# Miniprotein binders against p40896, part 12

Target 1, 331 residues: p40896
Amino acid sequence: MLMPKSVALLRIRYTLEAALARGFTTVRDCGGAEGFLKAEIRQGSLNGPRLITCGHAISQTGGHGDLRSGALPASAFDSCSCHFGQVGVVADGVPECYKAAREEFRRGADFIKIMGGGGVASPTDKISNKQFCDDEIKALVDVANSYHTYVTAHAYTAEAIQNCIKLGVKGIEHGNLLDERTAELMAELGCYLTPTLVTYKVMGSDQFSAFLGPENSRKNTEVLYKGIDAMKIAQKKKVKICFGSDLLGPLYGYQTQEFRIRGKVQTTQEILLSATVTPAEMNGLGDKLGQIKPGFIADLLMMKSNPLDDITILDEPESNILFVMKEGRIY
Key: E = the ipSAE of ESMFold2; O = the ipSAE of OpenDDE; V2 = 0.75 times the mean of E and O plus 0.25 times the DockQ between their complexes.

## First folded at step 5 (miniprotein)

Design P10 (at its last look DockQ between E and O 0.29; V2 from the best seeds 0.00; counts 0 for: pae E 3.6 > 1.5, pTM E .323 < .8, other shape alone 13.25 > 2.5, unsure alone 54.615 < 70)
Fold by ESMFold2-Fast, scan of step 5:
Structure P10 (fold): chain B 331 residues (1-331), chain A 91 residues (1-91)
Amino acid sequence: as target 1 above (331 residues)
Amino acid sequence: SGTEIKDAYVVIENGRIVEVGSREELEKKYPNAKIYDMNGKYLITDGELVTGDVIIYEGDPEEALRRALEKAKELGDEELIKRVEELLKKL
């Protein structure tokens, strides 16, 4: 966000410290966190979860990561690519896609995030819009593969999801309009789904719905309505499911409510695996993170009660977490 | 795997898990070990749920216990307060 850098840094520090205090010892950031934040946490200059980052989400012109209004000229782009808190970058055509992906890796990204379809917050696209052409997606996947990592895509619709995964995209963020055929294909290809139901519930509340405006509110209702059904389909078809919230800035505090929402569809064991083992596997860390086993990093929660009996105790961290341990250190 | 281990202990060295086992195994392997009994409170990590009341901690166990005591007092859990206070007295 465009604000004084000192204020932005204080907010980021607060957000990271609060996420750790809520029990998240590792967080995958799908747009906005640059490699320097990851390095500062690793070095101990910042307290927070271990970060797995993509840098900027890569979007086509007029896609979900293009936040310019239709009234602004193409030259409205900032000529400086160094922007703290900016979540997206625009790239069109194969050469620009190669350059954008390589730039994110140069900046310390661990994976690539793309906008494969439309979304709620973007001003000029529709949720139904499939984004990027096949050659552009292939270029982005090619770069990620050359760095021995993956591409994950923002996508809601069955069409957008199928297009992305057939071209080698490994992960899908959201997937609210997923159908059975698409879930079967995702399972067959070994793809990962990260549902983010809490963001639509929070944004659809009376407190926040007015700020979306009529068109974005309509988009939000559409994806929320289908999101729970999509989750049921994904579980039934044995899609590999990760945990996420997709909450923006000050709304990040609601992230633990995702456990409660997941409890309507998943067993407690399935939810815990989606927040631990499965995302560690996705990120090549399945031999180091996600389990209490010899040789693994000592990331632990001390709980007042057993979350296997009631997953919603994780939704109330202040009352139920006695302490958080990350790399053997108490926080 | 999401497996629940009851009455477990966890040994941590240099930020890594070295050993996980039951209380019975702990007492046999480390008969003189300093054991912190949390009265059936649960350890959960980023993959496998460990349930139990025994902790072996490489760092400062007093710090961990004081944090647990502070939280127990905030929650008004009289049984947990008494248990943690007894453990701190034995340090």
Scores: ipSAE 0.466, ipTM 0.772, lowest interface PAE 1.5, mean pLDDT 77
Fold by OpenDDE base, look of step 6:
Structure P10 (fold): chain B 331 residues (1-331), chain A 91 residues (1-91)
Amino acid sequence: as target 1 above (331 residues)
Amino acid sequence: SGTEIKDAYVVIENGRIVEVGSREELEKKYPNAKIYDMNGKYLITDGELVTGDVIIYEGDPEEALRRALEKAKELGDEELIKRVEELLKKL
């Protein structure tokens, strides 16, 4: 559920401080975080993880980033609204895609996020929908390339994933319905998969049964059980895997449960690499972040026990993290 | 990379990792530097980044915190004592 901008601004400090306290020294936001937050964190006026942001996720009309009711007229959408409390912006056709991507970069985006397929939490799309035409995706990729960065896409189906990655998209968010052939192609192209298993688990729980409407709940159920199999396939095919959670609004507190879920599919080392080295490389920071090595930024977790022995200790940060160091400062 | 390094210390300067190694090697290599480990007051406080100093963190959090507590007591730094004691209670 999206919050009004005013409410989001009141909670942002707590949300960022809580993410840092959970051990996340860097966080990539794939839709909604305003670029000014990065400056506030760098200046120390706001405590939180280092942010890598895309601004708004760029979506077609009626796509996963278009949260309008199907009953609302087209004029009900204000694309000029602030990033806070709005995950997506709508862009149709090559000129609008150019404008949307350039506007996100003007506002300080580090990369572009697109909706390449249908979603769970959107009212008017099906998971099976391929979103954007090839020329629109290419336009978004061309803009991102001109800024020497990448496009990542929300995509579930093998078709949507293959369509995106063949057009130069470098990241796939979710990927729950990928097949072996798609995973092979992702590995060949050096694409990054960011599974987000915890979001489906939490949204499908009894505690949050009312979080999704009936149709979105059905879609959530469809992808929930496929995500584990997709992870196994991706791992088998040596796809580059990043850590992700994709938790919305009040669900941010469950970020660390992704460690516990992934422990069923990945080794502890593979999980830790997905949360350090691999995402650093994806974001052009592989020479600065994700390793305890000379010349790297001093981002460290001091812990009671070795996470290599039991990855689930990272799901209990309050009990197991003594302190978080970010850039040599202890929090 | 998921590599385990036992009995290691990390030297940090200006928010960057300078070196990883044994305490003995690092103390020997930086004899003229102002060296802090977990007993340094700037290590535990929500304070400014230490500039110009080499900070050595011990790989064993319990031993590092015990040394910090000892040093905090020697310095008579009541705030540091409280903070270190709080961290030790979390072990």
Scores: ipSAE 0.529, ipTM 0.779, lowest interface PAE 0.6, mean pLDDT 83
Fold by ESMFold2, look of step 6:
Structure P10 (fold): chain B 331 residues (1-331), chain A 91 residues (1-91)
Amino acid sequence: as target 1 above (331 residues)
Amino acid sequence: SGTEIKDAYVVIENGRIVEVGSREELEKKYPNAKIYDMNGKYLITDGELVTGDVIIYEGDPEEALRRALEKAKELGDEELIKRVEELLKKL
């Protein structure tokens, strides 16, 4: 984030506490949250969700995680020694990919996030860009496998998705432009899809559309209208679907609207599983989180009404959650 | 798993769920546990819903009740407000 360190720290504390209050007892962060936040939450000095983190998202030069202006010289990123609050890092070539992934694991990452295709909010790429060469992706996957975990990739297009998963990437973030063949391949390979529809709805609204530049606004519009169709395709082909929102900064409060959006195309049971059982499985926590069973961690919500009857009550947490329990403690 | 378990008790100790079962069975097994009767309110993880009159846990009862009271007041649930205030007075 582009702000003073003291302001960034205050916003992180507020964001984490608010997410916990909205009922999110575990959050997987795909860029920006470092291991020190996990330690502070674990020790109780900071209230917030349990964090599953990748540290920084790994990008090629000029890719989605490379937020430098095209007018800046290539060395501009090299001279910065401050990386607090940065979402991504740049790695080009196989040796740099090995080093970048290993560095994130050294810093406490639980998984590796890469930019497998272009993004909406980055200045020097297009959604149609395939990012990284095959050898680079394979290198990142090899490192993640050696740590017994996985790589997940930002990707919108069928081509980018297929390239990533054929090289061993296990997760796809967004996937708004996938097609039926791609969904079939994801299901065959046991891959996970995390749609993030709320971010495109919010960024396309009158209230927030000015935050994007003209090219990023066009990119956002393209993915907004295709995302629901992609989720229907993935559901039909039995792709494993996780819950996600991909909200940044002041938009984070809208994360529960994802429940309501998904209610238009998924059953309440499918939505609840996508936020609990499926992501726990993806992260190797399927015997510890996501269910009410003996031996599981006591992460519970006490609700005024039954979400199986009406999923939209989860989009109204201030009106419907009586308390949030994480690890047996009520917050 | 997206299933609904009705009229069940959930026993929590040291941050973990230790048992889920019927009221009769659990009251026999945990006779000295503190019981917090939430009058039919709903418990959920995002994949399961548990309903029932009673939750058993080892947390700080005053902290839990004060948060429940604050939320009950925000919701305007007069029955829950009265119940939580009664429990707080017993402390």
Scores: ipSAE 0.198, ipTM 0.633, lowest interface PAE 3.6, mean pLDDT 71
ESMFold2 (binder alone), look of step 6: mean pLDDT 55; pTM 0.397

Design P11
Fold by ESMFold2-Fast, scan of step 5:
Structure P11 (fold): chain B 331 residues (1-331), chain A 90 residues (1-90)
Amino acid sequence: as target 1 above (331 residues)
Amino acid sequence: SGTEIKDAYVVIENGRIVEVGSREELEKKYPNAKIYDMNGKYLITDGELVTVVIIYEGDPEEALRRALEKAKELGDEELIKRVEELLKKL
C-alpha cells in the first residue's frame, strides 16, 4: 500500500495529464495545488499544464474555506499546506492574515486567494455572508503587493465584490450575483472576473445534486439563476473576463463544457481571448503566453475544425483536438 | 492577439514562436529557410531544432502524418505513440 500523500499525488498526476489533454497548457489553481508541483512539471518529471498557484485559499473561521462542520472541534482542521486535498487555511485577525499569506508565498505561491464572501460548497456559511473585515483584507493585499502580485477573492454578491475590490483585491472568482454598479466599478479599477458557470450547471444536475445537501442546493440554485445574467452585465460594462471552471475531484472532466455555456453570452473571439490573452495579462505573462506571436512560448492546439466558427468543438476535446503542444512539445 | 490569419505558418525554435506569417512574407524574410509543403501550407525552418505546427481547415490526416515523420526523425517514442493514437481517431 502507498502512503496517503503518495496516493493523492498519483491522483493529482492523472488530473493534470487529463487537463493538458483537454487543451489547457496553463492552469491557475485557486486552492490546493502545491508549489513543488510546478518544479516537477517544469523539470519534465510530471506531465501537465504549467501551474500558477496560490497554495491554500485563506478563509476566516466559519467562512467558505473552513471545511469543518459545526459539530467538529476547532482542532479538527489542519491549516498546514503540506497535506494533499486541503483547499483552505483559516486565519483570523490582522497578524494571522499576514502570517497565512507569507506562509503561502514561502511555499511557492504565485498569488493569494481569499474567501471574500460565502459559497455553495462550504458547510456553515451562507452566500450572503460577507467575510473578513476590512483590516484583514488590507493585510492580505499588503503582503501580495510586497511580492509584486495580487489577491483574488471568491465572492458572489455585489456587497462582497465591492468590499474586496475597494480594498485592492485584483480578481473576483465567480461573481454570479454582481450588479451593474459593481461591474462598472470593476471596470474602473481594472479588476478581472473569472466566471465559473459550468460548476453551478454540473452541481445542479440530477446526477450531482445529492452531493450538496439541502442548504448547499439552495445556495447553488441562487448562483445558477444569476450566473448568466452576471456574465451579460460584465460584458456590457467591459469587465476583463478570464476563463475558469471551479470544478474539483471527479467533476474536473466537465471543465470544457464552460466553452458551450459562455457561447450563450460571449462571441467565440471573446471566449478565446478570455481563455488566453486576458488571463495571461492578469498573471503578468501577457508578453510570453496567450498569443501566437514571435517571442511567445509555443503553446498551441491543433483542431479538426476552426473554433471561431463553432466554440462548442472545444467542449468535446477527445473528438476535436488532434494534439496539444506545450513549449514546442506534442502531448 | 485576436487576429485570424488564413494559411498562416508558425516557426518554432527551442519552445518559442520565432515567426508567424504567410508564405510570401516569410519567404522574403527567410529566403534561405527550408520550406515544406504541408497540404497547401508551408513549413519554414532555419535550423536543426525547429518544430512547426499549422492550424488549418484542411485534411488533418496529412498534418498528423507529417508530425509522425518528425517524431520518428527525433526518435521520440512517446510522441510517436501519441501521434499514432491520434491518427487512429480519424
Scores: ipSAE 0.323, ipTM 0.703, lowest interface PAE 2.3, mean pLDDT 74

Design P12
Fold by ESMFold2-Fast, scan of step 5:
Structure P12 (fold): chain B 331 residues (1-331), chain A 91 residues (1-91)
Amino acid sequence: as target 1 above (331 residues)
Amino acid sequence: SGTEIKDAYVVIENGRIVEVGSREELEKKYPNAKIYDMNGKYLIANGQLVTAEVIIYEGDPEEALRRALEKAKELGDEELIKRVEELLKKL
């Protein structure tokens, strides 16, 4: 029976088309998007942004990508069923980490995503939990390096971030509990930070707080109020900052609110660079994407007003975007 | 290294930016190019937005979109016709 996956793929097409309509001509997916979607978009069978994918996020047992409750037996997912949902896969020990990373590249991944620390949405871990041992992280980085790409890690705490980047991890997703020393180290090592402030704001609202449950609501509160402070630290220390939302399921529509939230910390120019030039450089596309210059791909937004004067107009795409151009085609 | 350029044009060929410059220079250099005038509106590269380079076209946005619609109809491109019609409704 393949019906649940087929239904999910049908729903994904609407999400992709909506993201393009909101002004995103390229998106990086940090778990769940299948590699074949890239070919379908490129061929015009699906309308959507250019996709940069990791396949499944790789997690240890009991880590952020392990969505099993403590009540489920260890046998719930055996060695033949290592994929937990469409988002994550569980791997323990160096050999399983090598195999998991190689499998994602075999399936079309452009980079590797790992769970380097605990998170809000996972049922059995704590935000303070470091995840994976050093040898496991080294194995994942080794595979990514052999494919001439990078590992990015979900991590909130200074401890988890430092552990990952010292072992060769190049990207950090979230980083809500980042401190000055860690930010300085990230800048020295040329690491990229992708804050995802809008997800905590939206999930912390009365409308969505019930979705998290008591344990996850506590974790969400911890990261929500620290996110803005972490962003200020990263900006002050000149960390390379990318644009992200980390929005799940029905929350995809709030994606553009991140521009408004970033305005509390970054200048309009810094926000625009974090959404264009910096992520293009991170993904090896800095000579092809993110600038209006000869030789670059013609991915363009036509706006009613100047976003340099007011970044929040990007949070109202229906009213402010006249058209989205991707590879010279109007959408 | 962001720049804001007013009254400038972007030349696109085969899905790539070929040249950025003044209206006068580019109209002479590319006499057979289809020109879309978007007076008072702002062009930003990439859906994840470019450096602080903003290009402004001269002309009426409705006029430019109607020219695009005529071209789409000429080419028989049903998807582009629908897209341009939707953009005209937004104005």
Scores: ipSAE 0.425, ipTM 0.750, lowest interface PAE 1.8, mean pLDDT 74

Design P13
Fold by ESMFold2-Fast, scan of step 5:
Parts: C-alpha cells; structure tokens; sequence
Structure P13 (fold): chain B 331 residues (1-331), chain A 92 residues (1-92)
C-alpha cells in the first residue's frame, strides 16, 4: 500500500503513457494528481493524456475522504494518484472550506472534488450519512463559481445526491443508489453523472475475489448491479452521463473494461458520447475537444473497425487501435 | 453528435482539425490533392465518428508521416505502410 515517492513517480510516468496508448487523450483526475503533472504533459516532458485535475478531494472530519485512522495517518500518503488509498484534505466549517478550495486552485486545480456522502464499505454505518452541511457545500460551490468552474461530489444515495445538486454541485461521481426522482432533478438542473462500474467488476474478478472474501465479494457484486440499474434510470431521465473508472494504481490498466460494462445498458453511440462530447462540455472544452470539426484539437483514434458496430473493440486497444493522435502527434 | 460520414476526409495542421468533408467536396475543391486512402479506417474524436482518411498535405512534416508508417508496421499493416511511403515519394 505504501510506496516510496521516487518509485511512485516512475510508475506515474508508466501509467500515463499506458493510458494514452489505450486511447485516452484527456483524463480527469478526481483526487491526487498535482498541477505539476499537467504542466509537464503540456510542455512535452511527459507523454500522457491531457490532465484535468482537482488536487485533493475535500472531506469533512470523519467523512469518506478523511484518510486518518489508527493504523495510517494522512501524512503517510503523498499526492500521487497511482498510490493505494484516497488522497484528500479535511475541512470543517465555512472558513476552512473556503480556504481548502482556494488552496487547490492556487495549486493548479481545474475543478473541486468533494465527498458529499458516505462510501459503500459499511453500508449501515456510512452510506446513509450525508456529508458536509449546506453552508459548507455552498462555500465550496461559491469558490468554484468564482473560478468559472464546478464542484463534483462523491455520492451514492438519492438523499446525498439531491442535497449536493440543490446546492449547486454540478457533477456526481458513482451514484449507484440513484432513484427516478433524483435523476429527474439532475436532468432539470443540467447535472452530470459519472458511473464507475469497472472498479466493482475488477474487485470481483478471480484475481481479487479471494482477497475480498465471500461477504465483501457479494457486496461488491451488489454495488455493481445497483450501479447498472442507476445508469438505466439516469438514461431514461436524460441525465448527462460521463465516463469514468475510479481505478487506482496498478488497477488503472483495467479502465477500458468500462466500455464493455456500459454496453449492458447504453447504446454504442451513448457510450461514445459519454466518453467525449459530454465530459468535454462539462469541463468547458466542448468547442475544442470531443468532435471532428474545423477548429477542434486533433485528438483522434484510428480504428481497424467501427466501434459503433461493437463498442467492446475499445476493450482491446492493442488489437484494434492503429494509432492514437493527441494534438496532431502520433503515439 | 454521433454523425457518421462515409468516404470522408480530415485535414490536420498545427495540431488542429482544419477541414472535414466528403470525398466529393475534396475532389471539387482540391482536384490535385494527394489522398491517403486508409481503406475505410475510422477516425474517432470520441463523439463524432468519421469513416475517413487522413489527408497529408505538402505542409505536414516528414516526422508525422514516418510515425504513421512505423505505427502501421508495428501493428502488422505492411500494405498501409507501403502506401504511405509511396505517396510521400510522389509528394516530393
């Protein structure tokens, strides 16, 4: 779980290069990537996807992003997103929330990530608990708005999602327990949902299912299927859906399996839009990324066959991608 | 937006898409253009699917063309690699 920072930096280089080779020309990091990585990629010192970063995920004391435990203090973790565990900062009360959000922007963040609800590790203990009070969320949204960007929130339950979006949060990560009323509200408010189903699939695989044990394996499968149902609801209600993996460190290589999982509930066109046009629009880049149009940045995949006929070819990039182009350069 | 354009072209300059259109438009506007027929390969900017070819104009640097040749060879498409090489020779 703990990795020396020098080894972590070498693995970040590998991870970024590999993600680009798998066809991702832009990625959004929801906790841990420093602004320095974004700058190095822009300058050509590192090969990798264009990065959109939030810095640290902001959490209340005892919230999902509070890394403090009796076993491992937060100081044991660095800002590298390739390490095991969550990278976050703790802020309580309106003044601390203002300061935390402003600090992330000072460090080069493009948006703010917050923990708006509990995780699924202990459903009876944490999943039902809303995190942050209304004034704290409003403070975080106010800072993001002053930088002409957005707040996105980790949230699973209808209650947590509704609370966040009513207060101006633009994006929801995961959303596995979304209901029809919440999806209607998300669509009405123009909110974005980023499901992350591949995380649950990978953890439930033969390689990891024995590690989890029978109870956690069952829970992991249930969370996957609840997330699939939530995505069906979100599509029915016309929620804007983006593409994500929530995979950390060595597991990041499995990110393309999300295309296959989405194929259970979305059309190939819907999946493709969720990986391109929709996230570009969310991040203020809809006029320069995600489409083949004059004036747009030349980020292109050359494919052997048509992904509209079979989206799962994107799960086999080595066989199906002839080349990846980013800003007119071949990789 | 999910638009599929068959038998299309894309022009890239300085890292940006400059022109997109049908082969009919290309033939009319650029009757002497050098066309790289990618055998119906698909260009995807992840929201617009274009059944297209990459059109390499005289202004595209040899480095980019060499990269395309190397990628084609690396993925076992020796015919595509040879086609790009032959067209580059004609352009000089």
Amino acid sequence: as target 1 above (331 residues)
Amino acid sequence: SGTEIKDAYVVIENGRIVEVGSREELEKKYPNAKIYDMNGKYLITDGELVTAEVIIYEGVDEETAKKLIEEAKKRGDEELAKRIEEILKKLK
Scores: ipSAE 0.395, ipTM 0.740, lowest interface PAE 1.9, mean pLDDT 73

Design P14 (at its last look DockQ between E and O 0.30; V2 from the best seeds 0.00; counts 0 for: pae E 4.6 > 1.5, pTM E .333 < .8, other shape alone 12.595 > 2.5, unsure alone 54.304 < 70)
Fold by OpenDDE base, look of step 6:
Structure P14 (fold): chain B 331 residues (1-331), chain A 91 residues (1-91)
Amino acid sequence: as target 1 above (331 residues)
Amino acid sequence: SGTEIKDAYVVIENGRIVEVGDPEELLKKYPNAKIYDMNGKYLITDGELVTAEVIILKGDPEEALRRALEKAKELGDEELIKRVEELLKKL
């Protein structure tokens, strides 16, 4: 759901402050967060988690990042990639992929996000679609490598995941339809999986039944029940797993429910590592974030109870967090 | 384990973790540092009791803890009083 830029700007302060208050001292945005927000947070003019951003998710025409109606002509949206709250930018062919990735880096992206397969919330694609040709993905990876960073891909199917990771993609977002062979290959290549189980749970709930149209609701149902099995497979094969939520618009408040959902397939220790050490390592911050050690950034949660005893404590931050410390400052 | 620290303080200076170790040793070594009790009960920082969980240590650690003890008594917080007294016994 695209929000007007003005409304998004009015809400962003609250969204970031609320994420920090829930205990998230660092957040990776995989599409839509503008690079200027990072500067405002670093300068202290905006309170929020430290942001790691990709800018726009790069998508093919008709891909998961292309939210245009199939009834709209190609010319209906001049590629003004400058809209706050747009998740995606369209790029077709190697030259456009080079340009798109370089433009995101010019705007201060820390990594590149691509749409490597079909999605749930997009109107014109199927989950089973492979997105981008091999040369396009390779082009995006080559640009990211020149900036000494990674590409992560939205991908559900084993085919889409394998296609991306064989071309040098280092992250997979979602991965709900991965198989054992794909998980083995991800572990071998040192790829990171970021499951986002809460988004499907919330979008599929009765409370938000109108959030998705009928076709997107069908797609959501397809991936919802597979996500738990994908987590079990990934865990069994020792895939590096990051914490994620992928909540859109009004759904941001449910981000901590991912802890409760993951408690079905991960230990409390594995979940905490997925929310600290592992994502820090993925983002080249393993020497600074995610551990209580000398020389590390003082990002801490002071809690009433130990989340190692019950991971659901982290799903009730308002009751269980005494304060959040980010870089030695209490919020 | 990288997820649990028992019976330790974390010393924080300029937004970075400086040291993790014995509370008694850290109180003596870093009198002006922000020291956080890893049991989640007490925060020790810059010379004023802010809450029942936050003790500020400015200057001499003993003087700071004595001020904290007075403030804990004013608040009537028996657990805080006991904890501050325990810390004072270790100095």
Scores: ipSAE 0.467, ipTM 0.753, lowest interface PAE 0.6, mean pLDDT 83
Fold by ESMFold2-Fast, scan of step 5:
Structure P14 (fold): chain B 331 residues (1-331), chain A 91 residues (1-91)
Amino acid sequence: as target 1 above (331 residues)
Amino acid sequence: SGTEIKDAYVVIENGRIVEVGDPEELLKKYPNAKIYDMNGKYLITDGELVTAEVIILKGDPEEALRRALEKAKELGDEELIKRVEELLKKL
């Protein structure tokens, strides 16, 4: 009994409007948002952030995006991608991978999302398991390159990350178990890391921990702290770091807590760059977004106080954001 | 290592940043612009701190000021409330 697409699309409106109100003028969706939503936001039919989309996350059979082995209802505690009620697609072998990636671009995707390794919450895939064969990853990368864009991969372990980036994957989502050698290689290859620490913090809270059970709650906490250590390693090796939350449905409201968590390991300047300049560059928009310069799109936050002095003010948007401007319009 | 605080106005036209610069010069260059003074509040993006005492906007200034007023009232910022109300009266 999955949610009808029409109901999911209506709920997306509230999610997008709330994200804009929290200060996000551009959002990258790593699974589930359909490309036509970009046109509706552009036309003003929907109030929301500018969207950068991948369509469906592409997974191997039995991989992290293969939901056939779990409970029928989509779990609010699926830690992979921000779903708007859509599911991933399964592709095995080079021809199916070509077709799957091309199909997502046909549907309006801006980039490709793949499952390069296992997930924390999935029962059928182990975090330690490498997902996809090298030829499959290479095929997905080749298609993305032909569209002048990139592949980003869900991956936790040093092994999965190294495998993906050596095959031309540009971005890594999560990366909680990366090591110094892996971070060094990421920096050398110009790869981007998008940590998603807030999802583990929220899911480990008293409010939501009952859904995970005691064993998964312990794993979730361990993955959070390992992710914080991974961030320290990535900063030390000067990996390009973007801002992300990986929050699902009703948990979207907690996305600003990521600023507070990042403050434990990054400077305020590093955090602000990771939420503005670095993701704009990753997505080919570095000449249009992320800076207050002539010629740039007028996406601005008016703040009550200086976030360089205290990054946690961005985790209290109702008190600290006087207004959000997107394309010169006040929201 | 070394952030310089800039006292600047931001000129916005058709959803784009047109110019960033000295308040006095921009007021002379854009005499028909609607001016929003946010009492030294901070505009942020790109990690560069720009203190804009005034934002020069073109388009619908009344809606922008009305939203700023509602937010200032929620925050209990009495000086900002007074300033935004003064700007609304000047329209």
Scores: ipSAE 0.430, ipTM 0.757, lowest interface PAE 1.8, mean pLDDT 77
Fold by ESMFold2, look of step 6:
Structure P14 (fold): chain B 331 residues (1-331), chain A 91 residues (1-91)
Amino acid sequence: as target 1 above (331 residues)
Amino acid sequence: SGTEIKDAYVVIENGRIVEVGDPEELLKKYPNAKIYDMNGKYLITDGELVTAEVIILKGDPEEALRRALEKAKELGDEELIKRVEELLKKL
């Protein structure tokens, strides 16, 4: 977090309005969007997508959601209440995991996001890290179950993924290093995978590599090359696949490029389902969102041409979306 | 669902889709509904694509039409611009 809370709040407004204009009428946020934003959008004082939120992602000390430098004291993570928009919170041990998950639900979360493995953008972990002990993950899952919802986990490696889903985690974010055995297990358990290939492509480009430090650049390169293969494996094994971008800060405008990247490995129909029906099902909204059927919420895009013929028109929303309708209102 | 349906009507009321179907039959069922004929442009929300001949909206139609007009002008779609301007004038 590099800016004051007041500046972060203003940028969130513009980001949400832009996402709606790009055609995203519902967005699931896996860290950073506060519950009050949902209320402001619902009341109409803020134009933006319907939000499905986890509040803060829950991390162990030194994990992906712990963005402190290794040189800072342990208290630095908690040091600045004047800065708004933190992505994650730290919880170590079963009691802290119970409390952290309950606190996110108290603040309006719809699901729990955990860091089940190491990350690219975090300063003090490795992609190969398996994060949280089994009892901690089970505690987080138990809390989510008591609220009738789910836990989704950031994880790249087969080991981290398998550990999470065997303990009841419903979703895996990224999954770039999964193998065939892991995909089979995900399909058997009915788990959801949300690949996020565009963020690694954009962050690894010559234009934007400066957003990462040297170690994070190496981590990003490793996951970029394996992500396409992982998605092919997941598709072959019939894993439920959702659409996601995981773009950071100023890169958020590239989110629609994920449609174009997915076109290299999925059919147009598979891509559209991954952005509509499948995520609605994951979030318990399959009878309300994601389809043009009686009784469903009127979230509609009017397109100049047929995306079933050419999915890349969704990566050109300014040229191809004539209007965006959310809950029957055109924006 | 990923299927394509052409020349369908979508009826919307209170932010919900109430019916999707044949335009002749729907116009008989909803004689007092406000009609927004989009002249064959495509609608999509859920892998299921329809070519919309009309969108029936209840709520704030002037704001909806102004937003559609802004977008149509950005795209240079002369047919849509004319149609939306006609609808705005009838309000």
Scores: ipSAE 0.132, ipTM 0.601, lowest interface PAE 4.6, mean pLDDT 72
ESMFold2 (binder alone), look of step 6: mean pLDDT 54; pTM 0.385

